# Miniprotein binders against q5uxb8, part 22

Target 1, 222 residues: q5uxb8
Amino acid sequence: MPDAVRRCPEDGFFEGDTCPVCDGAGTHILDGARRRQLSKFVSGALRHFPEDAGIEVDKAGWTGFDALRVAVERQYDWADAAALAGVIATDPKGRFERTGVGNEAGITTAGGRVRAAYGHSVDVTLDGTDDPVPATLYHGTAPRNVDSIREAGLKPMSRQTVHLSESAAAAREVGRRHAADPVVFVVDATAMQSDDRRIVKRGTETYTTDRVSPVYLSLLEK
Short names: E, the ipSAE of ESMFold2; O, the ipSAE of OpenDDE; V2, 0.75 times the mean of E and O plus 0.25 times the DockQ between their complexes.

## First folded at step 17 (miniprotein)

Design L9 (at its last look DockQ between E and O 0.62; V2 from the best seeds 0.66)
Fold by ESMFold2, look of step 17:
Structure L9 (fold): chain B 222 residues (1-222), chain A 80 residues (1-80)
Amino acid sequence: as target 1 above (222 residues)
Amino acid sequence: SEEEKRIKELEELLKELAEELGLPEPELDIIVINGKVYVFVEIDGWEIAWAVGSSVEEARRRAAEEALRLLEEELKELEK
């Protein structure tokens, strides 16, 4: 189950029991079950069935935050602007992008545009971002996968992208959901970009790409 | 019903295949919109398949079948 979403008056939305900035409890916004439910509806609406959800997405996948708010409020009587903003701001998988609100995306409950960062079945063209990509990225996985990854590289399942972490610590945290002592691969992102492989920042600590050839991978010793 | 038993058998096969691949147990989520039922199959929060149907049973069956197809393809790649 995902953690609850809470809101700090000064620092914005966070997950868990205490604000990571001020250590205050904040205000309760959503429990984990409703966070999951709302995240699924928003993800589905942006990726697969915008028309059925009552929203329109443009060629780049964007819809208005306020239009999406109306759709979630229509779908769930317990949902509101804070619930929607909180799910978007705290998503642990980098599923959502929000723009048009400056540096207020983790705080504001109005305005701007929202899209799914990946996973679309509708016909969209996601524009690239000019955000810098670190020279080195990381991927955490179960030890059983090491041999196949060394041989074939990192590949998504048919409709998902490969997710890469900004640090080895973040990669281990992701990997611990699959194994008690996860293995971390080091990804040579500089080499990938030199070979015209696209890597896109999705949120604060997560990057996506369509695949990582074995030539860009090495095993991190811990 | 007999169809419900079949669907639960498909969902159990999905769990077993995920375990064979070293993946966490799949989770299913259901969304109902205007008489349509959407079912999503996720592993550790990652969507691996989804389907739509006019009933919960239809959508669950379709989603489980699609998830099985994708994971079986993954298993075959691993065994090569």
Scores: ipSAE 0.674, ipTM 0.881, lowest interface PAE 1.1, mean pLDDT 85
Fold by OpenDDE base, look of step 17:
Structure L9 (fold): chain B 222 residues (1-222), chain A 80 residues (1-80)
Amino acid sequence: as target 1 above (222 residues)
Amino acid sequence: SEEEKRIKELEELLKELAEELGLPEPELDIIVINGKVYVFVEIDGWEIAWAVGSSVEEARRRAAEEALRLLEEELKELEK
């Protein structure tokens, strides 16, 4: 189960028991089970069944935060704006994008727009960002995948894109959820881009691409 | 029921195929919205398939079948 979502009054939403900034306990927002449930509903609503969820998404996949809030409150009697905001803010897979809210350490519980960052079955066109792509990106995975990746590179599953992390630490964290000792691949993003391979920033510290050939990959030494 | 047996078989096959591919065990989530049942299949935290049905059994079956199809395609690609 995922970690609980909590909110620090000073530093905003976080997962786990202790604020990563000030070491405070914060306020409990959601347990792991409800976090997972709400995350799945929200992602599904944004990706697959907006009508059934009671929301509308535009051509770029955006819906209003308040509209989405109403939808989640209707679906779950325990859900509220803080729960929704917390799920969006702490999602470990970068499933969500939120804009139109203040840049404070804690995303506000109101306002702005939300969309899924990837995985849509509904007809949406995600706009590209002009955000610069770092020269080096990272991919965290389980050790059992190393040989496959060395041979075939990073490939998406179904409609998914390959997700790359901005830092080795972030990549390792992604991998740690699925393996006790995750491995990190280093991605030569500069070389990829020079070869006209598109990499797009999606969410916080997350970049997406269609595929990463082994030629761009190296295993990060521990 | 025979349907439940079939679902279990499909889900087991899905697990086996994931293992063969060196993937983590698939996880299933179920959401009910206004009588519709949505089932999602995730591997390594990434959604690979989903389905909707009028019952849990139907949705589970469809989701498993879709997930299997996708993984079989991946396996075929690896065998080339």
Scores: ipSAE 0.662, ipTM 0.884, lowest interface PAE 0.6, mean pLDDT 86
ESMFold2 (binder alone), look of step 17: mean pLDDT 83; pTM 0.788

## First folded at step 18 (miniprotein)

Design L14 (at its last look DockQ between E and O 0.51; V2 from the best seeds 0.67)
Fold by OpenDDE base, look of step 18:
Structure L14 (fold): chain B 222 residues (1-222), chain A 80 residues (1-80)
Amino acid sequence: as target 1 above (222 residues)
Amino acid sequence: SEEEKRIKELEELLKELAEELGLPEPELDIIVVNGKVYVFVEIDGWEIAWAVGSSVEEARRRAAEEALRKLEEELKEWEK
């Protein structure tokens, strides 16, 4: 189960028991079960069944935050703007993008637009951001996958893209969902791009690519 | 029921195939939206398949079948 969502009054939404910025406890927003449930609904609504969810998605995949809020409140009696904002802000896999809320995108419970960053079955065109790709990216995974990755590299699952993190810490956090002691691979993004391998920024601190060959990978030593 | 038995068989096959591929156990999430049942199949937190049906049984069956198909396709790709 995912960690609970909490909100620090100063630092915004976070997962777990302690604010990663100030070490405060924050306020409880959602337990892990409801977080998972709401995340699945929101992901599905944005990717697969906007009409059934009662939202409209434009050609770029965007819906209004307030419209989505209404939809989640209708779906779950326990869901509110804080729950929705918290799920969006703390999603570990960069499933969501939120814009139009300034620098407080991870804190605000109103305004802006939301879309799924990937995985759509509805007809949407996601404009790739020409955001610069860092020279080094990271991938968090379970220790059991190390040998396979060393041999075959990082492969997408069922037309999914490989997700890469901007920091080792973020990668570890992704990995912690799969193993108690996650491992982190370092990805030579510069070399990949030099070899005409496309890497695209998706969401906050998340980058996607079709595949990462072992030649670009090294295990981050603890 | 025979239907439930079939669903369990499919889900077990899905689990076995995932294990053979060295993947984590598939997770299924079920939600009801506007009177329809949606089932999502995730492996290692990645959605690999989803289906919609008029009943939980139908949606589970469809989702399992779709997930199996996708994993089989990936297996073939990995063998190349």
Scores: ipSAE 0.681, ipTM 0.888, lowest interface PAE 0.6, mean pLDDT 86
Fold by ESMFold2, look of step 18:
Structure L14 (fold): chain B 222 residues (1-222), chain A 80 residues (1-80)
Amino acid sequence: as target 1 above (222 residues)
Amino acid sequence: SEEEKRIKELEELLKELAEELGLPEPELDIIVVNGKVYVFVEIDGWEIAWAVGSSVEEARRRAAEEALRKLEEELKEWEK
């Protein structure tokens, strides 16, 4: 089960028992079961069935936060603006992007626009910003995948795109979800961009690209 | 009952294939939206497959079949 979502009056939404900024308990917003259920509806609506959910997404995948709020309230009698904002703000997989609210995205329960960051089956064109890409990115994986990746590179497989982490620590945490002793590949993002390969920032810690040739990959120390 | 047995066989095969790939057990989530049943298959929080149907059984079967297809493709890539 995912952790409950709570709200700190000063620092916004968080998961777990205590605010990571001020250590306060905050107020309860959603238990884990409802958090999971709402996350699936919101992800599905933005990725796959906006019309059935009663929302419209534009060509870049965006819908209004307030329109999405109406859709979630229609779907679940227990859902409200705080529940929706909390699910978006605390998502552990970077599934959602929110814009039009400045630095208040983790706090505000109104305004702005929302989209799924990845995973669409509807016809959208996702583009990130021209934000700088770190010189080095990372990919965590199960040890049994090492030989295949060294030979063929990183491919999108079932995800539609390759996901890269901004730090070795983040990549190792992702890898631990797939193996007890994960392996981390180092990605030479500078070389990729010099060869006109596009890398796009998706949220705070995630970058995407269509594939990574073996020439850009090396193993982090065993 | 016969359909339910077939669906459970598909779901067990999905679990076995995920184990062969060293992946956590797949999780299925079911929601009803606008009178349709949506089923999502996730591994470690990543959506592998989804399907829609007019019944829970239909959507479960379709989702399991799609998830199997995708994991079989991944297994072939990793065995080469």
Scores: ipSAE 0.754, ipTM 0.902, lowest interface PAE 0.8, mean pLDDT 85
ESMFold2 (binder alone), look of step 18: mean pLDDT 82; pTM 0.774

Design L15 (at its last look DockQ between E and O 0.61; V2 from the best seeds 0.70)
Fold by OpenDDE base, look of step 18:
Parts: C-alpha cells; sequence; structure tokens
Structure L15 (fold): chain B 222 residues (1-222), chain A 80 residues (1-80)
C-alpha cells in the first residue's frame, strides 16, 4: 500500500508522514488506499479509457486538469481537486505530467494540463522533453539476467519502456527489488542519442527508452 | 464457482511466474467506470496488463491471461 498524501502549506504535496523539506506534518489529503485507487483511475483514464472516464485526450495525450477533476469527482465522492493534484504531484513512478501551472505545478489545485507519461493504449504521440539526458545512465537488474541482457539488450515488457536510473546507486536500489545482490549496467546515453535513440526524462532521476541495444551496455564492475 | 476457481488459478500462476522471474508479486486493481469493469495488473508499480469486461470475473480473467502472456514472453526472452 502506498503512503498517504499530505500537503505542506509551504512546500506542497508529499507522500508519507513528514514533509521532506521542512519536516512539518502538513495536512492530510489522502490515505494510501484512496491514493492508489485514484491513481489507478486517473492513469487508466489518461491511458486507456478517456471516453468512459468522461474526458477528452488530445493527440499528445493531454487533458485539462479541470476536466479531469470533474471526472474524478464524478467517479469518487471523496475525490476533489486537492486529491487529484496530490496524486499527480506525488506519483513515485512518474506516471503523470502536469504543465501550464507555472512554478507551483506541484501545489496548485486548478489549471493546466495533465497527461500520462507512458503506457498508453489510446493513440497518442508524446512530446519530447527539453530536459537534458546525462551522458551515462544506469540499469539495475538481477545477476541471472546478465547474459540475456548482454545478448539481447534491455527490452521492455509489452506496453512498458525500459527504465534507466541517473545514478548507479539508484539503479542498485531498483535491482534490489529483484535480487539481493543486484548488478548494474552502464548505459551510453550519448551514443544512443547520437544514433537517434530516444531517451526521455521521467520523474526526478528516471529516464525511459524503448529498448537498449547491447552495444550501449557495459556491466559496472564492483 | 468453476469460473472463480479458474480465475484464482490464473492469478496464482501469475504470482508464481513473477516469483520465478524474480519480480515482486503482481498487484491487481479493479475499478468500475461507466458500468464497465477494468482490471489492472502491476508489478512494482508498473502496469504490465489491463483488461475490461462486463463483469468482475470476466475482467479479472482477461487481465490475468494478458499478464501471464507478458511474463511468459519476458521469460522466453531471458532464456535466449
Amino acid sequence: as target 1 above (222 residues)
Amino acid sequence: SEEEKRIKELEELLKELAEELGLPEPELDIIVVNGKVYVFVEIDGWEIAWAVGSSVEEARRRAAEEALRELEEELKELEK
């Protein structure tokens, strides 16, 4: 179960019990269960069933925040603008993008546009990002996968993308979900981009790509 | 019911396959939207499958089957 969503009056939405910036308690917005439920609805609405949800998604995957708010309020009697804004702002998997709300995108409960960052079944073309991609990225995995990756590279599961980490430490943490002693691959992101392979920043330290050929991979030595 | 038994069997197989792959346990979420049942399957917060149906049973079954296919494909790729 995910952590609760809270809102710090100074620092905005956060997950957990304590504001990561000021250590304040903030105000409770959603418990973990409702956070999960709302996140699933919103992600589904943006990815798979906008019509059933009562929203319109443009060719780039965008819908208006206010339109989405209306949809979530119809779906759940406990949902409101703060709940929606909080779910979007605190999503740990970078499922959502919000724009058009200035510097307070993570705080504001009105305005702007929202889209899913990935995983669409509806026909959308995601915009690129202006965020620079580091020269080197990392991928954490289980040791048992090393040979396969060396041979075939990194491949996503069907509707997913390959997730790359900004640091070896972050990659190891991802890998620990699969093995006690994870391995880390180094990804030559510069070479990938030079070969017109798209890498997109998602979240704070996560990057996504369709696949990574072995030619761009090397095993990080411990 | 036989249908529920089959669904549970599929979901158990899904769990077992995820474990075999060294993945976290799959999580299923069910929501009803505009009279339709949607089921989403996630592993470690990443959606691997989803399905829609006219009933919970139908949607769960379809979602489990789709998720199994995804994991089986991944397993095959890893074994190459």
Scores: ipSAE 0.701, ipTM 0.903, lowest interface PAE 0.6, mean pLDDT 86
Fold by ESMFold2, look of step 18:
Structure L15 (fold): chain B 222 residues (1-222), chain A 80 residues (1-80)
Amino acid sequence: as target 1 above (222 residues)
Amino acid sequence: SEEEKRIKELEELLKELAEELGLPEPELDIIVVNGKVYVFVEIDGWEIAWAVGSSVEEARRRAAEEALRELEEELKELEK
């Protein structure tokens, strides 16, 4: 699991050794250490300290990408538009949302608006996105958590929301930070929405909700 | 120093409480922005606490204390 960010001239930013679309090597943008550092500054600026970072966020949490780029360049002499775009496009936790660039969010290094998808301490009201919610979502966890989740469902930690993955593979990867052999729960998102439970897409492959009752959960076999 | 000793005690308690809750070891990140020190505490890449201070020691201590409060609340929920 390489942590560096690279850029494919055809397909945009990716992490790892090869572009997932064309298998090309691309060009190096950020090593893992700088990726982590920049992600922390950007998420902190959008969530907690926009004024100290030199940006302004609106009532929905948005700031201009180009304004954020200026703040990032002021903060780190090694950072630029490609570094910022790459961190946003490849974030493994869906920390960021980008609008105003159409389908080019994974490619373009200019334009549009950016916000944190969750975790704000500043006074914002997040609107949902237009993106559809898949019928099935996934949650990866350590085997030791299975019994409690089966009994009580998924609930947030530390005033955060519950985070769900777009695919079983993504959920398994999240779970590997907890255990070598993670367990994946399958979430019936269609049933949740039919029962008026709100699920919102945050970032590229992450969705949030406030709770998942046990009735919507099952274990993924194998 | 006595302050550094106190901070390390808090960070060790944080690791122990995370283990009791079945969570991975917490990670701390430190950045300096506009002359202030920000410290973040994350578990699994999820931010559970943060703090600001005029020194690294102050910000670390505050962040660890806040993270402990968050995890203690989670433990109380599980003991039901």
Scores: ipSAE 0.770, ipTM 0.918, lowest interface PAE 0.8, mean pLDDT 85
ESMFold2 (binder alone), look of step 18: mean pLDDT 82; pTM 0.783

Design L16 (at its last look DockQ between E and O 0.48; V2 from the best seeds 0.67)
Fold by ESMFold2, look of step 18:
Structure L16 (fold): chain B 222 residues (1-222), chain A 80 residues (1-80)
Amino acid sequence: as target 1 above (222 residues)
Amino acid sequence: SEEEKRIKELEELLKELAEELDLPEPELDIIVVNGKVYVFVEIDGWEIAWAVGSSVEEARRRAAEEALRKLEEELKELEK
């Protein structure tokens, strides 16, 4: 079960019992069960069934925050603007993007636009974010996957998107999910962006892309 | 019921295939939107499949079948 969502007046939405910035308790917004439920409705509406949810998405996948708020309030009598803003701001998988509110996206409960960051089944064309992308990124994996990756590149398989790490150490930690002694690939992100491949920052150390062709990959020497 | 038994068999196959791929156990979520039932299948918090149906049973079956298809493709790719 995900953690509850709470709100700090100065630092915005957070998950868990205490604000990670000021250590205050904040105000309760959603328990974990409702957080999960609302997240599924919002991601589904933006990705798959905007019309059934009562929203309209544009060619880039955006809908108005306030229109989405109306849809969530119609869907769940316990949902409100703070619940919606909290789910968007605290999402652990980077499912949502919000724009048009400046640096207030983690705080404000009104205005701007929202879209799913990935996973659409409706016809949209996503542009990248403005966040800078490091020249090199990394991917950790099990040794048994090395030959397949060298031949075919990195593909999303069951994960919806390819995940890249900002450092070799972070990639090795991710790779330990699959093997005790993981192998790390080096990704030439500069070359990918020069070839118009979209790479998007999803957290402090995590980036995503659709695929990585073998030409951008090399093995990291231990 | 017979349909529930079929759905549980599909969900068990999905669990077994995820284990073969060294993935966490799949999770299903169900919501009703505009009178339709939507089911999502997630692994490690990532949506791998979804479906819509006129009933919970129909949507669950369709979602499980789509998830199984995707994981079977992944297994075939790894075994090449």
Scores: ipSAE 0.764, ipTM 0.915, lowest interface PAE 0.8, mean pLDDT 86
Fold by OpenDDE base, look of step 18:
Structure L16 (fold): chain B 222 residues (1-222), chain A 80 residues (1-80)
Amino acid sequence: as target 1 above (222 residues)
Amino acid sequence: SEEEKRIKELEELLKELAEELDLPEPELDIIVVNGKVYVFVEIDGWEIAWAVGSSVEEARRRAAEEALRKLEEELKELEK
C-alpha cells in the first residue's frame, strides 16, 4: 500500500508523515488506499479509457486539469482538486506530467494540462524533450533484484520502459516502495548514448530507455 | 462457481510465473468506470496488463490471461 498524501501549506504535496522540506506534518489529503485507487483511475483515464472516464485527450495525450478534476469528482465522491493534484504531484513512477501551472505545479489545485507520461493504449504521440540527459543516472530497486540485474541488466516489463532517476536520492525513494533497504544502480548514461542507446526524459526527474545492459551499470556503494 | 474457480487458477498461475521470473507478486486493481469493469495487473509497481469487461469475473479472467501472456513472453526472452 502506498503512503498517504499530505500537503504542506508552504512546500506542497508530499507522501508520508512529514514534509521532506520543513519536517512539518502538513494536512492529510488521501490515505494510501484512496491514493492508489485514484491514481489507477487517472492513469487509466489518460492511457486507456478517456471516453469512459469522460475526458478528451489530444494527440499528444493532454487533457485539461479542470476537465480531469470533473471526471474524478464524478467517479469518486471523496475526490477533489486537492486529491487529484496530490496524486499527480506525488506519483512515484512518474506516471503523470502536468504543465501550464508555472513552478507551482506541485502545489496548485487548478489549471494547466495533464497527461500520462507513458503506457498508453490510446493513439498518442509523446514528444521527447530536448532536455540534455545527465552523464549519470540512477535506478532504485530491491536487493533481491541485484543478481538478476548484474547478469541481465535492466529490462522493461511488457510495454514499459526502464525508468531511471536523475539522483541517487530519487532512485532510493523509488526503491523504498518495494524494499525497506533499497539498492541503487548507477547508470553510465554517457556511455549508453555514445553507443547509440536512446535515453529520453519523461516526466518529473525521470528518464526512460528500452534496456540497460550490465556494462553500463554499477552498484552504488552506501 | 466454475468460472470463479477458473479465475483463481489463472491468478495462481500468474503468481507462480511471476515467482519463476523472480518478480514480486502481481497486484490486481479493479475499478468500475461508466458501467464497465476495468482490471489492472501490476508487478513491482509497473502495469503489465489490463482488461475491460462487462463483469468483474470477465475482466479478471481477461486481465489474468493477458498478464500471463506477457510474462510468458518475458520468460521466453530471458531464455534467449
Scores: ipSAE 0.703, ipTM 0.902, lowest interface PAE 0.6, mean pLDDT 87
ESMFold2 (binder alone), look of step 18: mean pLDDT 82; pTM 0.782

Design L17 (at its last look DockQ between E and O 0.34; V2 from the best seeds 0.64)
Fold by OpenDDE base, look of step 20:
Structure L17 (fold): chain B 222 residues (1-222), chain A 80 residues (1-80)
Amino acid sequence: as target 1 above (222 residues)
Amino acid sequence: SEEEKRIKELEELLKELAEELGFPEPELDIIVVNGKVYVFVEIDGWEIAWAVGSSVEEARRRAAEEALRKLEEELKELEK
């Protein structure tokens, strides 16, 4: 069960018992059960059944926050704008994107637009998905993980997505967070994309994907 | 009922296959939206399958079947 959602009046929504910024208790918004339930509904609405949820999603996957709020309130008598905003702001899997509210996305309970970041069954074209993905990407990890990766591939661990790097050097740097002498896997991004495996550019030299099967992986020789 | 028995069998198979793949136990969530039953199957918080039905039983069955198919595909990929 996920942690509860709370709201700090100064720092915005957070999960758990204390604000990660000021250590304040904040105000209770949702327990873990309702958080999960609402998250499932919202993600489903944005990904799979907007019509049944009573929302419209544009070609880029966006719906108005206020429209989504109305849908949420119709679905659950205990849900409100704060609940919705809290679920969006605290989602550990990065399922949601919210824009149009400035730097207050983590605080505001009105305005802007929301979309699912991935996992759509409805026909949408997400912004940035057209960013060119290099033919080859890299993944840095600890040597102790090599056998597991060879067997089971790259899986999201503490992070919700597998992080891939544009260069071996960058991958090594990422790996150094886990081991003094990191190893680097080479990822056949072209083959992954050909097999309809999604890879998304998330930042400078950083790409994300849900999983990388061993078939796409090879160990980079040092 | 035989239907419920079948659903339980499917869900057990799903659990076993997930375990075989080294995944955490799949989690199922059920919601009713606009009179339809939606079932979502997640592994480690990631949605792997979903289905819709006119009843909980139908939706659960479909979701389990879809999830199994996806995991079987994953298994096949691992075996290549």
Scores: ipSAE 0.733, ipTM 0.907, lowest interface PAE 0.6, mean pLDDT 87
Fold by ESMFold2, look of step 20:
Structure L17 (fold): chain B 222 residues (1-222), chain A 80 residues (1-80)
Amino acid sequence: as target 1 above (222 residues)
Amino acid sequence: SEEEKRIKELEELLKELAEELGFPEPELDIIVVNGKVYVFVEIDGWEIAWAVGSSVEEARRRAAEEALRKLEEELKELEK
């Protein structure tokens, strides 16, 4: 079960029992079951069935936050603006991007635009922001894939792009899709960008690129 | 019903294939939107397949079949 979502009046939405910034309890927004349910609806609406959900997405995948809020409230009588903002702000998989609210994305319950960061089946062309890219990124995978990746690099197999994580811990969580005890590659993002390879931030802690040549990869030793 | 038994067989095959690939057990979620049934199949919170149908049984069957197809392709790619 995912953790509940709570709200700190000063620091914004967080998951779990205490605000990671001030250690305060905040106010309860969603239990884990409702968080899961709402996340499925929002992800699905943005990725796959915007019309059935009662929203419109533009060619870049964006919809208005306030329009999405109306759709969420129509779908679930227990949902509101805080629930929607909380699900978006606390997503651990980088599923959502929110723009048009500046530094207030983790706090505000109104305004701006939202899109899915990845996974679309509808016809969209995602464009990146000018958000900074860390010097080092990470990719988690099954131990059985190590030799192939070291020889051929990372390629977008059944995904639209190669997904990279901003920390080794996040990469290990992603790598569980491939193995219970994943191996982590270290990606030299600075070198990639110096060689004119595009890396784009997608959501909170996920980055995408077209491919990663073996020259940019090394194993993170356990 | 006989259809429910068939769907549970598909879901069991999905679990077995995920285990063979070293994944945790897939999770299925069902929602109804605008009178249609949507089913999502996820591993560790990552969506691997989804489907839509006019009934819960239809959507579940389609989602399980798509998830199996995706994981079987992944297995074939790894064994190359």
Scores: ipSAE 0.759, ipTM 0.912, lowest interface PAE 0.8, mean pLDDT 85
ESMFold2, look of step 18: ipSAE 0.750; ipTM 0.906
ESMFold2 (binder alone), look of step 18: mean pLDDT 82; pTM 0.781
OpenDDE base, look of step 18: ipSAE 0.697; ipTM 0.902
ESMFold2 (binder alone), look of step 20: mean pLDDT 82; pTM 0.785

Design L18 (at its last look DockQ between E and O 0.24; V2 from the best seeds 0.60)
Fold by OpenDDE base, look of step 23:
Structure L18 (fold): chain B 222 residues (1-222), chain A 80 residues (1-80)
Amino acid sequence: as target 1 above (222 residues)
Amino acid sequence: SEEEKRIKELEELLKELAEELGLPEPELDIIVVNGKVYVFVELDGWEIAWAVGSSVEEARRRAAEEALRKLEEELKELEK
């Protein structure tokens, strides 16, 4: 079962018992069971059955957050905007993309658009998995992880794979799930591929790999 | 029932195939949406198949069949 979703009033949504930024307890949003259930519904709605869910997705896979909120509230009497926002913000598999929320790192419970990052059966135009990997990728993380990453590289944690971002901005957004002021590592994807390290595109801005050795990493200067 | 027996057979085959590939046991999630039953099959943390049906039994059967098809296709590609 996944960890519970909580919300820190200052730092936003997080999984587990303690805010990764301020060590506060936050407010309980969803237990693990409801988190899993809501995540499956939202993922399915965005990828497979928007009509049955009562939403519309455009050709790029986007739906309005408010429209999706209405759908989840109809589906589950315990679901609300905070539950939806929390599931989106804390998803360990990077299944969701949300725009129109500014720099609030998913704290907002209104506005913006949402889509699934990959795995659609509905007719949407997304970047293919066979697309060439950019020469440079990025990884967003908390400052407290810098020393460990420099020593041991990037390893899968709660995720089965290491998630890399196409841009520094996207990486910072991912990192904001773990810290208010995230750091970004630069990944030499060309060197990794030349050394037969596999990198796979999963979504528009998401790439996955099993592991990234420190030799391919450098810290992006602010 | 014959249907339940068939579902168990398919899910066992799916499990066996996953084991042969060195993968964890497949996970099934079931949700009801707008009166329809949706079943999702996850393998090694990724959704590999899904199906919809008018009943849990129908949806499970279809999902298992689809999952098996996909895994068999992947195996064929790996053997090339």
Scores: ipSAE 0.697, ipTM 0.883, lowest interface PAE 0.6, mean pLDDT 86
Fold by ESMFold2, look of step 18:
Structure L18 (fold): chain B 222 residues (1-222), chain A 80 residues (1-80)
Amino acid sequence: as target 1 above (222 residues)
Amino acid sequence: SEEEKRIKELEELLKELAEELGLPEPELDIIVVNGKVYVFVELDGWEIAWAVGSSVEEARRRAAEEALRKLEEELKELEK
C-alpha cells in the first residue's frame, strides 16, 4: 500500500506521518487505498480514456485542473480538490505534471493545467520543462542486462519510459531492488541534450527520457 | 468458472515471467469508468499494460495477455 497523503498548511501536500519541511503532522487527506485508486483513475484518464472520464486533453496532453477536479468528484463521492491536488503533488513515480500555478503546485487546490508525464496511448506531443538537467545522470540495472544495454542502449521496454538517477548511489539503490549486485551506467546527459534529446526532471532526483543511445553510456567501474 | 481458471493461469504465468526477469510481482488494479471496466498491470508502480472490457473477467484477461506479450518481448530482447 502507498502511504497516506497529508497536507501541511504552510508547506503543502506530503506523504507519510510528518511534513518533511516543518515536522508538523498536518491534516489527513487520503489513506493509501484511496490514494492508489484515485491515482489510477487520474493517470488512466490523462493517458488512455479522457473522453470516458469526461475531460479533454490538448495536443500537448494538458487538461484544466478544475475540469479534472469535476471529473474526479463525479467518479468518487469521497474525492475533492484537495484529494486530487494531493495525489498529483505526492506521486512517487512522477506520473503527473502541473503548470500555470507558479511554485504553488504542491499546495494549491485550484487552477492551472495537469497532464500525465508519460505513458499516453492518446496522440500527444510532450513539451519539455524549465528544470535544469545535470551534466551526468546514472542508470542502475541487473548485471544480466549489461550486454544488451551496451549493444542497444537504454530503452523503456515494459516501463513506458527510461528512468535516470541524479547520483550513482541513487541508481545503485534502484538497481538493488532487482539484483543483489547491481551495475550502474553513467549517462552523458550534456551530450544527449546537445543532440536534442529530451530529458525531464520527474522529482527531486529522478529524470526520464525516451531512450539512451549506446554512445551516451559507459559503465561505472565502482 | 472455466474463464476464471484461464485468467488465474495467465496471471500465474505473468508472475513467473516477472520472476525470471528479476522483476517484482505484477500488481493489477481494476476501476469502472463510464460503465466500462479498466484493468491496469503494474511492475514496481510502472504501468506495463492496460485493457478495457465489458466485464471484469474480459478486462482482466486482456490486460494479463498484453502484459505477458510485453514481458515475453523483453525476455527475447535480453537473449539477443
Scores: ipSAE 0.782, ipTM 0.923, lowest interface PAE 0.7, mean pLDDT 87
ESMFold2 (binder alone), look of step 18: mean pLDDT 80; pTM 0.744
OpenDDE base, look of step 18: ipSAE 0.693; ipTM 0.896
ESMFold2, look of step 23: ipSAE 0.746; ipTM 0.903
ESMFold2 (binder alone), look of step 23: mean pLDDT 80; pTM 0.755

